Miniprotein binders against Peptidase M20 domain-containing protein C757.05c. Designs and how they scored, part 6

Target 1, 375 residues: Peptidase M20 domain-containing protein C757.05c, of Schizosaccharomyces pombe (o74916)
Amino acid sequence: GPLNFGYLSWGQHSILEQDSVQLISHQSLLPAGDNLISLHKSLVEIESLGGNEVNVSDFLKSYLESKGLTVELQRVSSNPTVRDNVYAYLGSQRNTKVVLTSHIDTVNPFLPYYIEGDKIHGRGSCDAKSSVAAQIFAMLELMSEGKVQEGDLSLLFVVGEEIDGIGMKTVANKLNADWEVAIFGEPTENKLGVGHKGNFRFDVYAHGKACHSGYPQEGFSAIEFLLRQCVKLMDTDLPKSKLLGPSTINIGTIEGGAAANILAAEAKAEVFIRVAEDIETIRDIAEDLFDTEHSEIKVIQYSPPQYLDYDIPGMDTVVLAYATDIPYLSDRKMKIYLFGPGSIREAHGPNEYVTFSQLFEGLNGYKRMVMYNLR

## First folded at step 10 (miniprotein)

Design h27W (from h01 with F27W)
Fold by ESMFold2-Fast, scan of step 10:
Structure h27W (fold): chain B 375 residues (1-375), chain A 89 residues (1-89)
Amino acid sequence: as target 1 above (375 residues)
Amino acid sequence: DKVEIEVTYNGRTYEYYFETPEKAIRWIKMLLRRIAKRGAKEVTITVTSEDPEELERLAEEIKEALEKLGYKSVEITVEGNKVTITAKE
C-alpha cells in the first residue's frame, strides 16, 4: 500500500492526542466529573481574575448542590460586576464546628490549562484552586464515609483575596455564621503554616525649598532630608519573633529633584516593612521619622503578623512569608490552620503549576485536619 | 556595647536587639506608651548589657517612664549582666 505501518500508527496517535486535548477543554462546559482532577480542571478553565469571579461562583453553587450540599451565594458587590462568596454545608445548620476555606479569585494574566508530565499548569492551578478542589473532595469523601454530619463541616470560597480581601471582609461583617475551627487553603507545600509576617507599606513625601546648590543656606533639600530619615529607619532595630524571625525594611524606590545644581523642592520614597512583631510600634517609629514639618506619610498597607495553630500530630510545619485572608477572622475565638498543595514560589508567575501528587496529598491532609478537629 | 531587651505583656514576649543604648531607650519609651494604651496591667522588661553603668541608667529611665504611664508598683531585680523590671497597675 501507499504508507507503511509506522506512518499510519503515528498519524493515529497524533489524532488521539488532539482528541484528548479537545475533551479536556470541553469538560469544563459539561457536568463536572466525579474526581479531584476533573474538578480542578473545571475550576482552572473558568477564568476568575479579581473582579470577574461570577462564573466560578455560579459553577461552584451548581456543582456543590449536585452533591447534596446546601449552598448560599453571599453578594459582595453588584457593580461593575456581580461578585459572590460561596458558602456550603449539610442540611439546615449554618454554623459548623469546622470550615474549610479558600479564595477563588486569581491574579492576572489568565493562563490556559495544560498538563506537562506530572505538572498541571494554568492560572490558579496552584493559587488557590488546588486548595478549593482538594477541600471539596475532602468534604465529599468524608460524607461518603459517613464521617461528617450536619453541623460538623462547611465550605467557604471567597472572592477578592489577591487584591483587597473584600470577600472575607464581607464574610466577617455579614455572613452571620460561626465556626470553632477554620482551615485556610493556600500553597504551603502541604505543610502546616506556623504564621506569617505582616505588611506595612507606606509612601513618604518630603518638602524642601529650591535654590542654587552653591548657596544651600538659601533653601532646604527635600532629597537630603529624605535620605537622612531613610538611613535612620534602616538603622533602627525592629522587633524579632522567635517563630517568624526578624522584621525587614526595604526602601523600594526613591525619587526627586530637577537637576544636580538645584536643591530639591520635592522628594518621594516607597517603603515596605515585613513585620515579625508589634506593627503598632513600628508605625509609631515611621510616623516619628516621616510625619514632620518637612514630610508626610501615606499608609498603603497595614496588616499585622499572624500566628496559627499547628498542633496536628505527624504533619510538617513551615514559616510563610506571604499575606492571607486570615487577619479578617483573627479577632474570633477559633483555631486557625493554614495548609494547601503547591508552592507559593510557583504562584503568580508565567509558569504556575501544581503536581498531581500535591493535589492528592492536599486532599488527604484536609481530611486528616478535619477528622482531628472533630475527634 | 550591645543592648538586649525582652518585653513580656499579655502573655507574650517580644525580643529587641540594639547596637546602642540611645536607640534602645527611644524604642522602649514608644513601646511602653503603646503597652499602657493597650491596657496591660502588668509588664516585665529584661535588659541585658555588658556595661553595668549603662544597665543602671537604662533601668532608671524605664522605671521613670513606667511610673509616668500610671504603673503603681515598679520592682527592679539585678542578676549579673541583666536587670528585670516588673511593673503592675
Scores: ipSAE 0.012, ipTM 0.453, lowest interface PAE 7.7, mean pLDDT 84

Design h27Y (from h01 with F27Y)
Fold by ESMFold2-Fast, scan of step 10:
Structure h27Y (fold): chain B 375 residues (1-375), chain A 89 residues (1-89)
Amino acid sequence: as target 1 above (375 residues)
Amino acid sequence: DKVEIEVTYNGRTYEYYFETPEKAIRYIKMLLRRIAKRGAKEVTITVTSEDPEELERLAEEIKEALEKLGYKSVEITVEGNKVTITAKE
């Protein structure tokens, strides 16, 4: 029969791959906002380090208004620079059934936009301007398809997520808009977040009285005290979650003492608990064990666990290990989803990127989530 | 977390995050009683909130709690979305 030469099959595949890369690269060179890739490029090229988001907020207002949306800038702060959240919707109806929301600030340092193969690099290219661009085009495509109308869908882009959550806190307290469903954008590898464990991080400082180890009745060992309290913590049955699994305890460091023949005057431990449920009870346990006449507790981080909706058929799920703006809206009676393109593992580092395929998959995912919740 | 509170006493700083101002004030009042019982001569409390009216109300309630616990000097400093309350025996 005819010989199929590997180079012919490989050549055909290589040509299609090169054409696809060229098409995608060409799209990124089009005027700002004409398609998903050019919008993403425009967003990434605008520096929006936490505290300096004014230019990206102004760009989004102008861009979204040019697409026929009503846009509000919500003032978060004016000093030292203006900081605005962006809220966009159809017509005059401010309350919508579904809101798509992401943050527009990025972490330091700024990294320039560039393409390498299938990867789009730049600060915020993944976290979270990938989600912003995909959410905007989800709305624009649903509008062009006649699938959303006034009161169905809005966009909310917030400042300050990476530092203190000031943007979303301002939304929670002052925007005066209500939704039945919120879809948060973050890098989840295009999987529905089922929830994430909370973080309880604290340092313990224990104090004793140094003396000769042969006469321990004359002193008090800070090391012995701290070790015994740490053992009690490790033996404690912490609250568990069916969705998030068990709470976990990590004693990351322990140090103290001067010599084997001297009772330790000082000891220190650093403790990190990943909280599956009931952070208040876990804190009470820690304070009872470590906030004593012989020790002090210094709380470094205290963030409760979050539980999310993931009831969309045909979408994969993931348990996430990072903090979001979700806690600021968690007291409201609404469905909350977490979904977005890219991996959090690629965020915050010097090689931050999102792929072209992840951006398009994210866009399709947001469209699916919106339509499911409007059914 | 609508309200963030830092409490510093005896060289230690504790951070607290609350969903509502009502939860914040309830827990902080309990904490301040514990701190006072331990003989802390100086306590510094920093409250962060995006709502200026809520921030003012929380500061007033914390000041009243500190005064009732026997702190004779209670000073309040306001800077933007943050209030610092320093109490001395």
Scores: ipSAE 0.000, ipTM 0.107, lowest interface PAE 14.4, mean pLDDT 84

Design h2E (from h01 with K2E)
Fold by ESMFold2-Fast, scan of step 10:
Structure h2E (fold): chain B 375 residues (1-375), chain A 89 residues (1-89)
Amino acid sequence: as target 1 above (375 residues)
Amino acid sequence: DEVEIEVTYNGRTYEYYFETPEKAIRFIKMLLRRIAKRGAKEVTITVTSEDPEELERLAEEIKEALEKLGYKSVEITVEGNKVTITAKE
């Protein structure tokens, strides 16, 4: 729109001295011509396909240090190519109340930067260098406004999200930094992500003793035992989410026995639970029902729900269908938000873009989220 | 005959529904053990039931479970068909 290139132009046309002073004050810690759009352009023009992120990591270190931030490069791997996560904060306080985090790798193929109307095209222009640029300027503007100090806010940019999550896995295991709030950047159309159900898949093996069905006191039916325990599971009220709805139970298969006139020595069921919240409590229920003298449970998949925080006043919400790096930090005791400019529908395709208005709205959104969590 | 239990710890509230008080007691005892392992210093539990006798029994069982898990301060407040139990380490 008209303010895309004209932010400074609008200030020049203002008859209010306070507006001009405000704009100059915001820019006083930044070099001339260094703004949200120019940073986004620099990031998009640096190719950072998954596995080859070294140049964008090095750029971010230099850029953020030039703005007065302390910057650490966390080595993820050295062979075949150097791969570094970027962690930045004020002063010497490594632990901060809030961290703004996004990934810096992109999917194949690389697409060049270009502008067409209100759209900024290029690989990673939306997913997720839009979030990276907006998060950086959220921090820089809050610093300029005197609204954040040492220990309040940090930036974390990770490699490998689009491939295997290696960057965030390395953060989870080795960075040794703690936060109370993490704000993840991804294309959510500047809406707060609310979450997705988890998966709890397990097999139950029941053991009995075969005997003539006319003399059941001589044995124990694995089938009868398993059926009764499965009924108890299906009749159990599982934890519910106001946002995601109820947890659902599916007994996908059940098998066992040899013949109608023989008590079953063995029985098996495959169980799939879609978890709305509190996977640990659901597992305790399952183990209590199926980890017995007559049965054991074998866990096949144990993935907790991505139940996100969305309590920022005045922000719209969205249910998301795509995967993020959030699961790698989900075991930590922190608030987790997911928010960012652009649409996932445009990501990974040949015409990936973000709009100028989405970038500025994203910047304002991150500032609002940070200030709310520092209140 | 539905029992509603809300559990608040670490700034988040979780809600659970049960057909019987027996199911509720068994479930909440397992949940409280997990919450204690997660290091929660303060836990608030709100139990809602239309049966006053069930409310009293549930509150007593929850109080005993919290005390056994090492919470030193357990305060119970009764308001209509709801009981709120606040436990602090």
Scores: ipSAE 0.005, ipTM 0.394, lowest interface PAE 10.3, mean pLDDT 84

Design h30L (from h01 with M30L)
Fold by ESMFold2-Fast, scan of step 10:
Structure h30L (fold): chain B 375 residues (1-375), chain A 89 residues (1-89)
Amino acid sequence: as target 1 above (375 residues)
Amino acid sequence: DKVEIEVTYNGRTYEYYFETPEKAIRFIKLLLRRIAKRGAKEVTITVTSEDPEELERLAEEIKEALEKLGYKSVEITVEGNKVTITAKE
């Protein structure tokens, strides 16, 4: 009113100073040297090759409990080694609106931790301990800032993603916790995944009747039949997704026959289709072409495409070409995001790395995604 | 591609591209049988072609296929090089 000069009042300065003091007070409660980089280093230095994740699960339980979180170890298996998923939340409310989730197993071989320039090398430094460390610090910073309460946010770290998905399968069937939003961590170069193509891999076995090639009417060429059907497949326009682009067909191998002067009695092809849309129609096409009087089809992989949420303002998007644990939760009514530091192109190889800048950008990205979904 | 087909059913949209109308109609007839078997009550099909004769022929073939599958209401709208067919059971 007339007794107050608005934004020039001391009340505004007092509020800003109080917020700064509160932030400093929270920071002073953190252990010396306990930061994003040191946590990432600790995680990478603990070997957690698929099947042998016990030490990293135990480390995470102790670490997260030391930060005031309630932590559960969900037993996935006990033999030959103990394998535990890690589930952490505030207080006693097991169901949270948002869960941040990543896998803690790595592919073989183990590679030691080392730094070279801006790059942090080591097995799992990118896939996916970068996401694990960034998600943990997103939680810890939001807690310190007073921005998350009991029931808002949880952390879920699973075993076995790189082999058979046993960790997330065990979550889906036995954890008995519900979320409205799941944010999966994988190397996406800190971009929101819009989806990834499905995999349809099958083998075709074609059967003919051998005879002298000069008298082809006395036999039937398995090779000629298989080639003609493969050409028909390659000439077929498959469903295209607006987000994922076209489906792609690859005849990866083709073999058969005995000699140039003998009609082929047997032939085989291996076919791999990256499915953008409508895997069922693509399978019908394959069966029409290859499940015939002269051939049979053996399905090796059949995984539909996954579509994800990417509705967060100001974040870049990317189409992904690799599989994740997302399918195990895809039947639930919830939003699913995929986002994480590093590039999948650097994963699984002998020079796996993540950069310092990618780790900090990932941390900020997860904080942004969580806050958007808590509004 | 000479013929483009967009199919919307059960809240999803699928895009298909074909070099010839013959390839397009063979594929769409197979797809429509499966859509009907899945119990879709409404299907919208959009066909784009530079050839008006192809559009008319494709629209009639698709309409006949939908009617044979039990869709009782089949509406056709033509807009330039595009035809939209909406079918309801």
Scores: ipSAE 0.005, ipTM 0.383, lowest interface PAE 10.4, mean pLDDT 84

Design h30W (from h01 with M30W)
Fold by ESMFold2-Fast, scan of step 10:
Structure h30W (fold): chain B 375 residues (1-375), chain A 89 residues (1-89)
Amino acid sequence: as target 1 above (375 residues)
Amino acid sequence: DKVEIEVTYNGRTYEYYFETPEKAIRFIKWLLRRIAKRGAKEVTITVTSEDPEELERLAEEIKEALEKLGYKSVEITVEGNKVTITAKE
């Protein structure tokens, strides 16, 4: 649009930015879809709590078709309500080099759209309708500038990210479209995500034989066995990553036994490992220590670390602490970026917001990322 | 960290950091057995240490472990405080 935070000089930034915010606030009163802010407003005002995304999917199909894009609704489910992913591209070429993708579902409860100063409030205003609006305008502006053609760029908006990932799972298994580069939208404060640690959570159940503690040779202590194995785990140097830091071990709970003078017949520990590198090796270590004749392991969570591409010159990076839909596409031979306006710290709470500046910076960031990958 | 080990197999590189050479040797011997069981035909190991005597010991122990696991070609390259060991079936 007429506002451009990227052209502000360092010495004049705050004054020009304040004027830009005032102008943007005025522009948000324009008809739906005329600009980035009015599109974002339209998206946020449509309730799309997880499981109830039909209205926002229908809106996106109509809006994107009105802008000259070919749009497909991919049926994810029909009962109890219709749920559709939205896939949009130029012409007839379904496979594109780059896809911009974000989720359109939000967490409960719904929060109304309103503006306060430089902040735009509403459920999904940050997570992730900020990314949706910025990605759409990145494509529309690149189209108007003649910088993208059929086969270059597509948009993919999915349902169900906030609960079970069913939208992206359906894409992975049934959409039958291929990309060389995926740019995922999530609140990263307009910084490139470098990755996040994986999660390996498991319970250990140790079994012994109760007997008088004065004659331990007549029994087997589940507590002693479990403690010794836990010490071996804690003394094991787990894989470390220069990008993500060390893998960490937390024994969150430990319990067992009946009395001080009785060898413990049963013991249990809950173990949570934040995995920086090589989850398979860490699993093998855990199985060797805890899947024995005296104990069994129950895996509760097993998610590998996610490593992302962040090779775009001049863009800041960040290590992320939250889950995304990226794992559902991680086995594909493609570059994967994670980038979007807003802060995850403001998401899911009662005062969720994104700023006007963050939306425009996000738009410019997506344009830059697309052009870099089409070079 | 006193010892740094990088292991590359199946197109990925894994980084490991150890406070002592003894911990490094125990872990890497265990890891190499797992890698061999998974059918990796080529493995590259890079060891970095500030202690030249420990670096030499680590390189020899790793080479011996690779040979015992059936890797027929094991090449060692030394450069400063770093040793690279490449093993192939």
Scores: ipSAE 0.005, ipTM 0.240, lowest interface PAE 13.0, mean pLDDT 84

Design h31F (from h01 with L31F)
Fold by ESMFold2-Fast, scan of step 10:
Structure h31F (fold): chain B 375 residues (1-375), chain A 89 residues (1-89)
Amino acid sequence: as target 1 above (375 residues)
Amino acid sequence: DKVEIEVTYNGRTYEYYFETPEKAIRFIKMFLRRIAKRGAKEVTITVTSEDPEELERLAEEIKEALEKLGYKSVEITVEGNKVTITAKE
């Protein structure tokens, strides 16, 4: 559905309700409490659906500056709304050995903050404002303990991860900051990610010549051609990874033709492959099957599988089946870790949550990871 | 699964299976480039294939890739249908 004014669910609230939510949001922008849980609450209560992150970016700038950090807002876009990445560090040293990084955008729809038992509910409470809050307190506690100084550690919070990665793409191309280690926050159940499958999404457009179906020799069926090539793709063995599992092929949509008694002049399929290994060979296979005299391929998404660092003693590991912003920094010479509180299985749904214990465990995990990489 | 590749570095082992040696070598070159950039000083690669000619070709291409990435000591051992390649900086 259309995203209008990104504050309340589209078409569901009165003007009075909108004013009340704006007042509550404004009051929630008052200084966050001096603990992990109150910061997490403040972040979750600020709506930051993809494309509407300005309020959470502004909050983070003010909050982090109030804690003695130097903060930069990196402009990603200004239309239709302002979108800023947040980059924070100690003193004047922009380049740091370690960066803690997470995204601050959330998926639609917004869900209000509430507590039920040991669970903290709300949109982004798990994905990924849990990581944001834990990373901030990791830095603040290490600062207070005298364990980090200028040039050791920075925080990077990006917009647009859930849709197109525009925030991290802007970092990769324009931030002009350098790190030796990046620690990405995502719900990994506080385990080190060892890797995740890549994405190869493409559209196929097939072209034929319409004619009376009783005289098929007078034309060429775009549908018949496309179906035969799709079957060949589905019957193709793709590279397998024992660590990440098999690559999977999904023909998500198929459409074409005008009527049962007319050979189809045009047909289209949308194909999505989750790539375990060797995206280049998979692309070669797709181009061989679909880039022909009767069809062309349009690549929509092309991101290879990622293998991550997980060499931190005493921390559990996990294989992940979802994509992250990691590919945008993967060409740099640095170590990359993926770790964060909560489960991705609880993200994006109507009952998104993180537990109190997962937040505190996440904080301790980030502190451990930072100190290990500064040894 | 015609070709099996096992890579061990930093105390972790990764296993992969490929239909053809061409696919296997494309993958391993990408994998090795990534771990070398991350400062892996030692890596062990085990290749399993029922075809002795494929095994020899894969071992040679992997050795060349490791040498190009700056590993100065690259040792190859052959036992039956397996080749083990150990590289050190």
Scores: ipSAE 0.000, ipTM 0.200, lowest interface PAE 14.3, mean pLDDT 84

Design h31I (from h01 with L31I)
Fold by ESMFold2-Fast, scan of step 10:
Structure h31I (fold): chain B 375 residues (1-375), chain A 89 residues (1-89)
Amino acid sequence: as target 1 above (375 residues)
Amino acid sequence: DKVEIEVTYNGRTYEYYFETPEKAIRFIKMILRRIAKRGAKEVTITVTSEDPEELERLAEEIKEALEKLGYKSVEITVEGNKVTITAKE
């Protein structure tokens, strides 16, 4: 399969690396939960599909308390299931200079944990339980090394990032904790994100009047109207950014009509725009095209682009094409970083994975970022 | 791109490109709010445009935005097709 293709590209060297990685994995899993790899395994093996995060939140509370941290569960919702954010810190100081934060929910479907060569597979193994595990061990190692104390560093793990951001929205409005620096974990291939595009997702509903297609003057085609407006959107120049690149338009679905010989009475499109800048102008364009006598627009997601800090010496940078929970904290006076192990290109797919080397590099990266901001 | 803006603060330089001055100013106002919220004591903005009237308008808008964000000293230097704006708390 596609995983085996990588071995061929790098030859015999990968075989020896796999043997070393398997030996390290075996040794590092003893005892369970006491090292980076065993914690990551425990997290991935707990199903936490969006809406059903209760078991992973409960696990994190118990695990972090067992390591001497003060842990709070912030209730996000109780019905149909309990959903809690996890906030952990040293001693009694709730406000810390630096917070390491990631989401603990995953996308459907659940995929089981397994190791193949240097790759650790499973749903959330990359997005974002790799970041969660690496951030936890960054804190635990810094604690054991005597490099952090009360008020220096906290951990924040949130629910609902992959759906509607409800976890971080609840943090922004109700947690009542402040930081000078936030380090968000997402798959960035262990590079500092310079920024990411915003999301503008909306549905368009077009209305026409059915009639015999041989006499189109007696009706109005919802499909023809919607197609023409979609073409106008696709031909529109959207705002650009040198840092983030161009805004992109995707018409993800289009449907309508009853039969080839009948003008369509109804049509629908789902549109997703990745916004490089000026989301207000893009919304005005969309409303001009789609909020008309013959159609209406339903906004599903409206998140502006974000610009990040990447001022840590010696760390590589990357421009990101996906959105995060960062917008919910963007109104605060703080530095915001985005960094984490694994590739977003492997996330959400059937072969989601993170490598052993990416996990250890991520851990070292988080330690470096924390210490730089505590200097 | 018709307008180029360079922002320097905390020892880092960021570069942005825009097709219109209106898009440039909206974006820069957003960035400046972010910089101010993070407590940057000094910020330098360089604007490059081949249109002198565009350049003058952008410089004035940026100066006003910086002053409204609490920067007490805002100095403008003009050199050809380039304007440098230095703001200090």
Scores: ipSAE 0.000, ipTM 0.215, lowest interface PAE 14.2, mean pLDDT 84

Design h31M (from h01 with L31M)
Fold by ESMFold2-Fast, scan of step 10:
Structure h31M (fold): chain B 375 residues (1-375), chain A 89 residues (1-89)
Amino acid sequence: as target 1 above (375 residues)
Amino acid sequence: DKVEIEVTYNGRTYEYYFETPEKAIRFIKMMLRRIAKRGAKEVTITVTSEDPEELERLAEEIKEALEKLGYKSVEITVEGNKVTITAKE
């Protein structure tokens, strides 16, 4: 009835209202009369803070089984609470050409579900239960339309992404299911992620010879040496990526010396480089500047940039500035996409939300991505 | 970018973009020293530039650097705004 449109207020743009109404009508062809907004609400109202995902995993198992899917709960841990990944597919064929995957854990604190205008608020409403709901309805609508069969498409929902990636690590090592294409859900403003920069973090220790600053020829300043090498690093052209932009250099800390009137015997800097391209060459540059007679380098973090597939016609692209579970599957010979409704800039904060239009556009995006990869 | 450089060694290709030829050659000379230290027997460098004079200068400086690093055979092939330099031990 008319209450089916209760989330739309009078005065919203007529075209968006019409499109949303058509999507809801289409979804009502599915068993039990569930719709995208109703599922999203149910997911958001179930508290699933990292480490306490059992209730949302159990809900998803029951819900997906009620829609005719075969569902497996993959045990990740049992102590202090049970934590399960959810894997769902048609019939008995566990390996599928395409998997739609998102995380079901959220960050602290829990925020209640409420609607204000075009915005749906709540913890995980954007990151990433928007993606979960949209991916589920992409599967259900494609099933209803006869466009997917056993072996074509599966759903994978994982725990622990926001803390340590334990859910996807367990999938990578123990699920024993293979895919040709993985579509990861995260807030990308319904744009295809092209990749994210890598991380190269290192410490530099410089050594000098203390002496009276009035007679600097009698010693060697560790501080002066370190500053000059850091300036050379900051003035160095690093490789650029056409997709990810330039690599960035940050000297996060610098310390050393004993007193203003004594040449410094020791100095230290902490350096963080966001790597757009060719992390090995950037490391070679750092070693040439800092692995010298007067200094040594200690590598703290060394992670290459990630590049994703974004070859779907008619879809916009975006460069990512955040970490995902993708690295745990990146060693496999498969296409990897990242796409989802909402903005990461609204995630983790006190006013987290996704809009109705973003949620429906996300659903349509996932359907397009799945069909393109099954062509 | 004004200068594009591709370096291929040990079956992998690395692509670099620079705003000036001076910065490009400084970076590539450093890269080539490290490639040689890693024991690469063959290196291919492709340089693309819209400035023919800078392209010729970059190709000669790269060739000289490769020869100093012990590569006996250094071949240069020119095709439009692109130069390919193949060096073998």
Scores: ipSAE 0.000, ipTM 0.300, lowest interface PAE 12.2, mean pLDDT 84

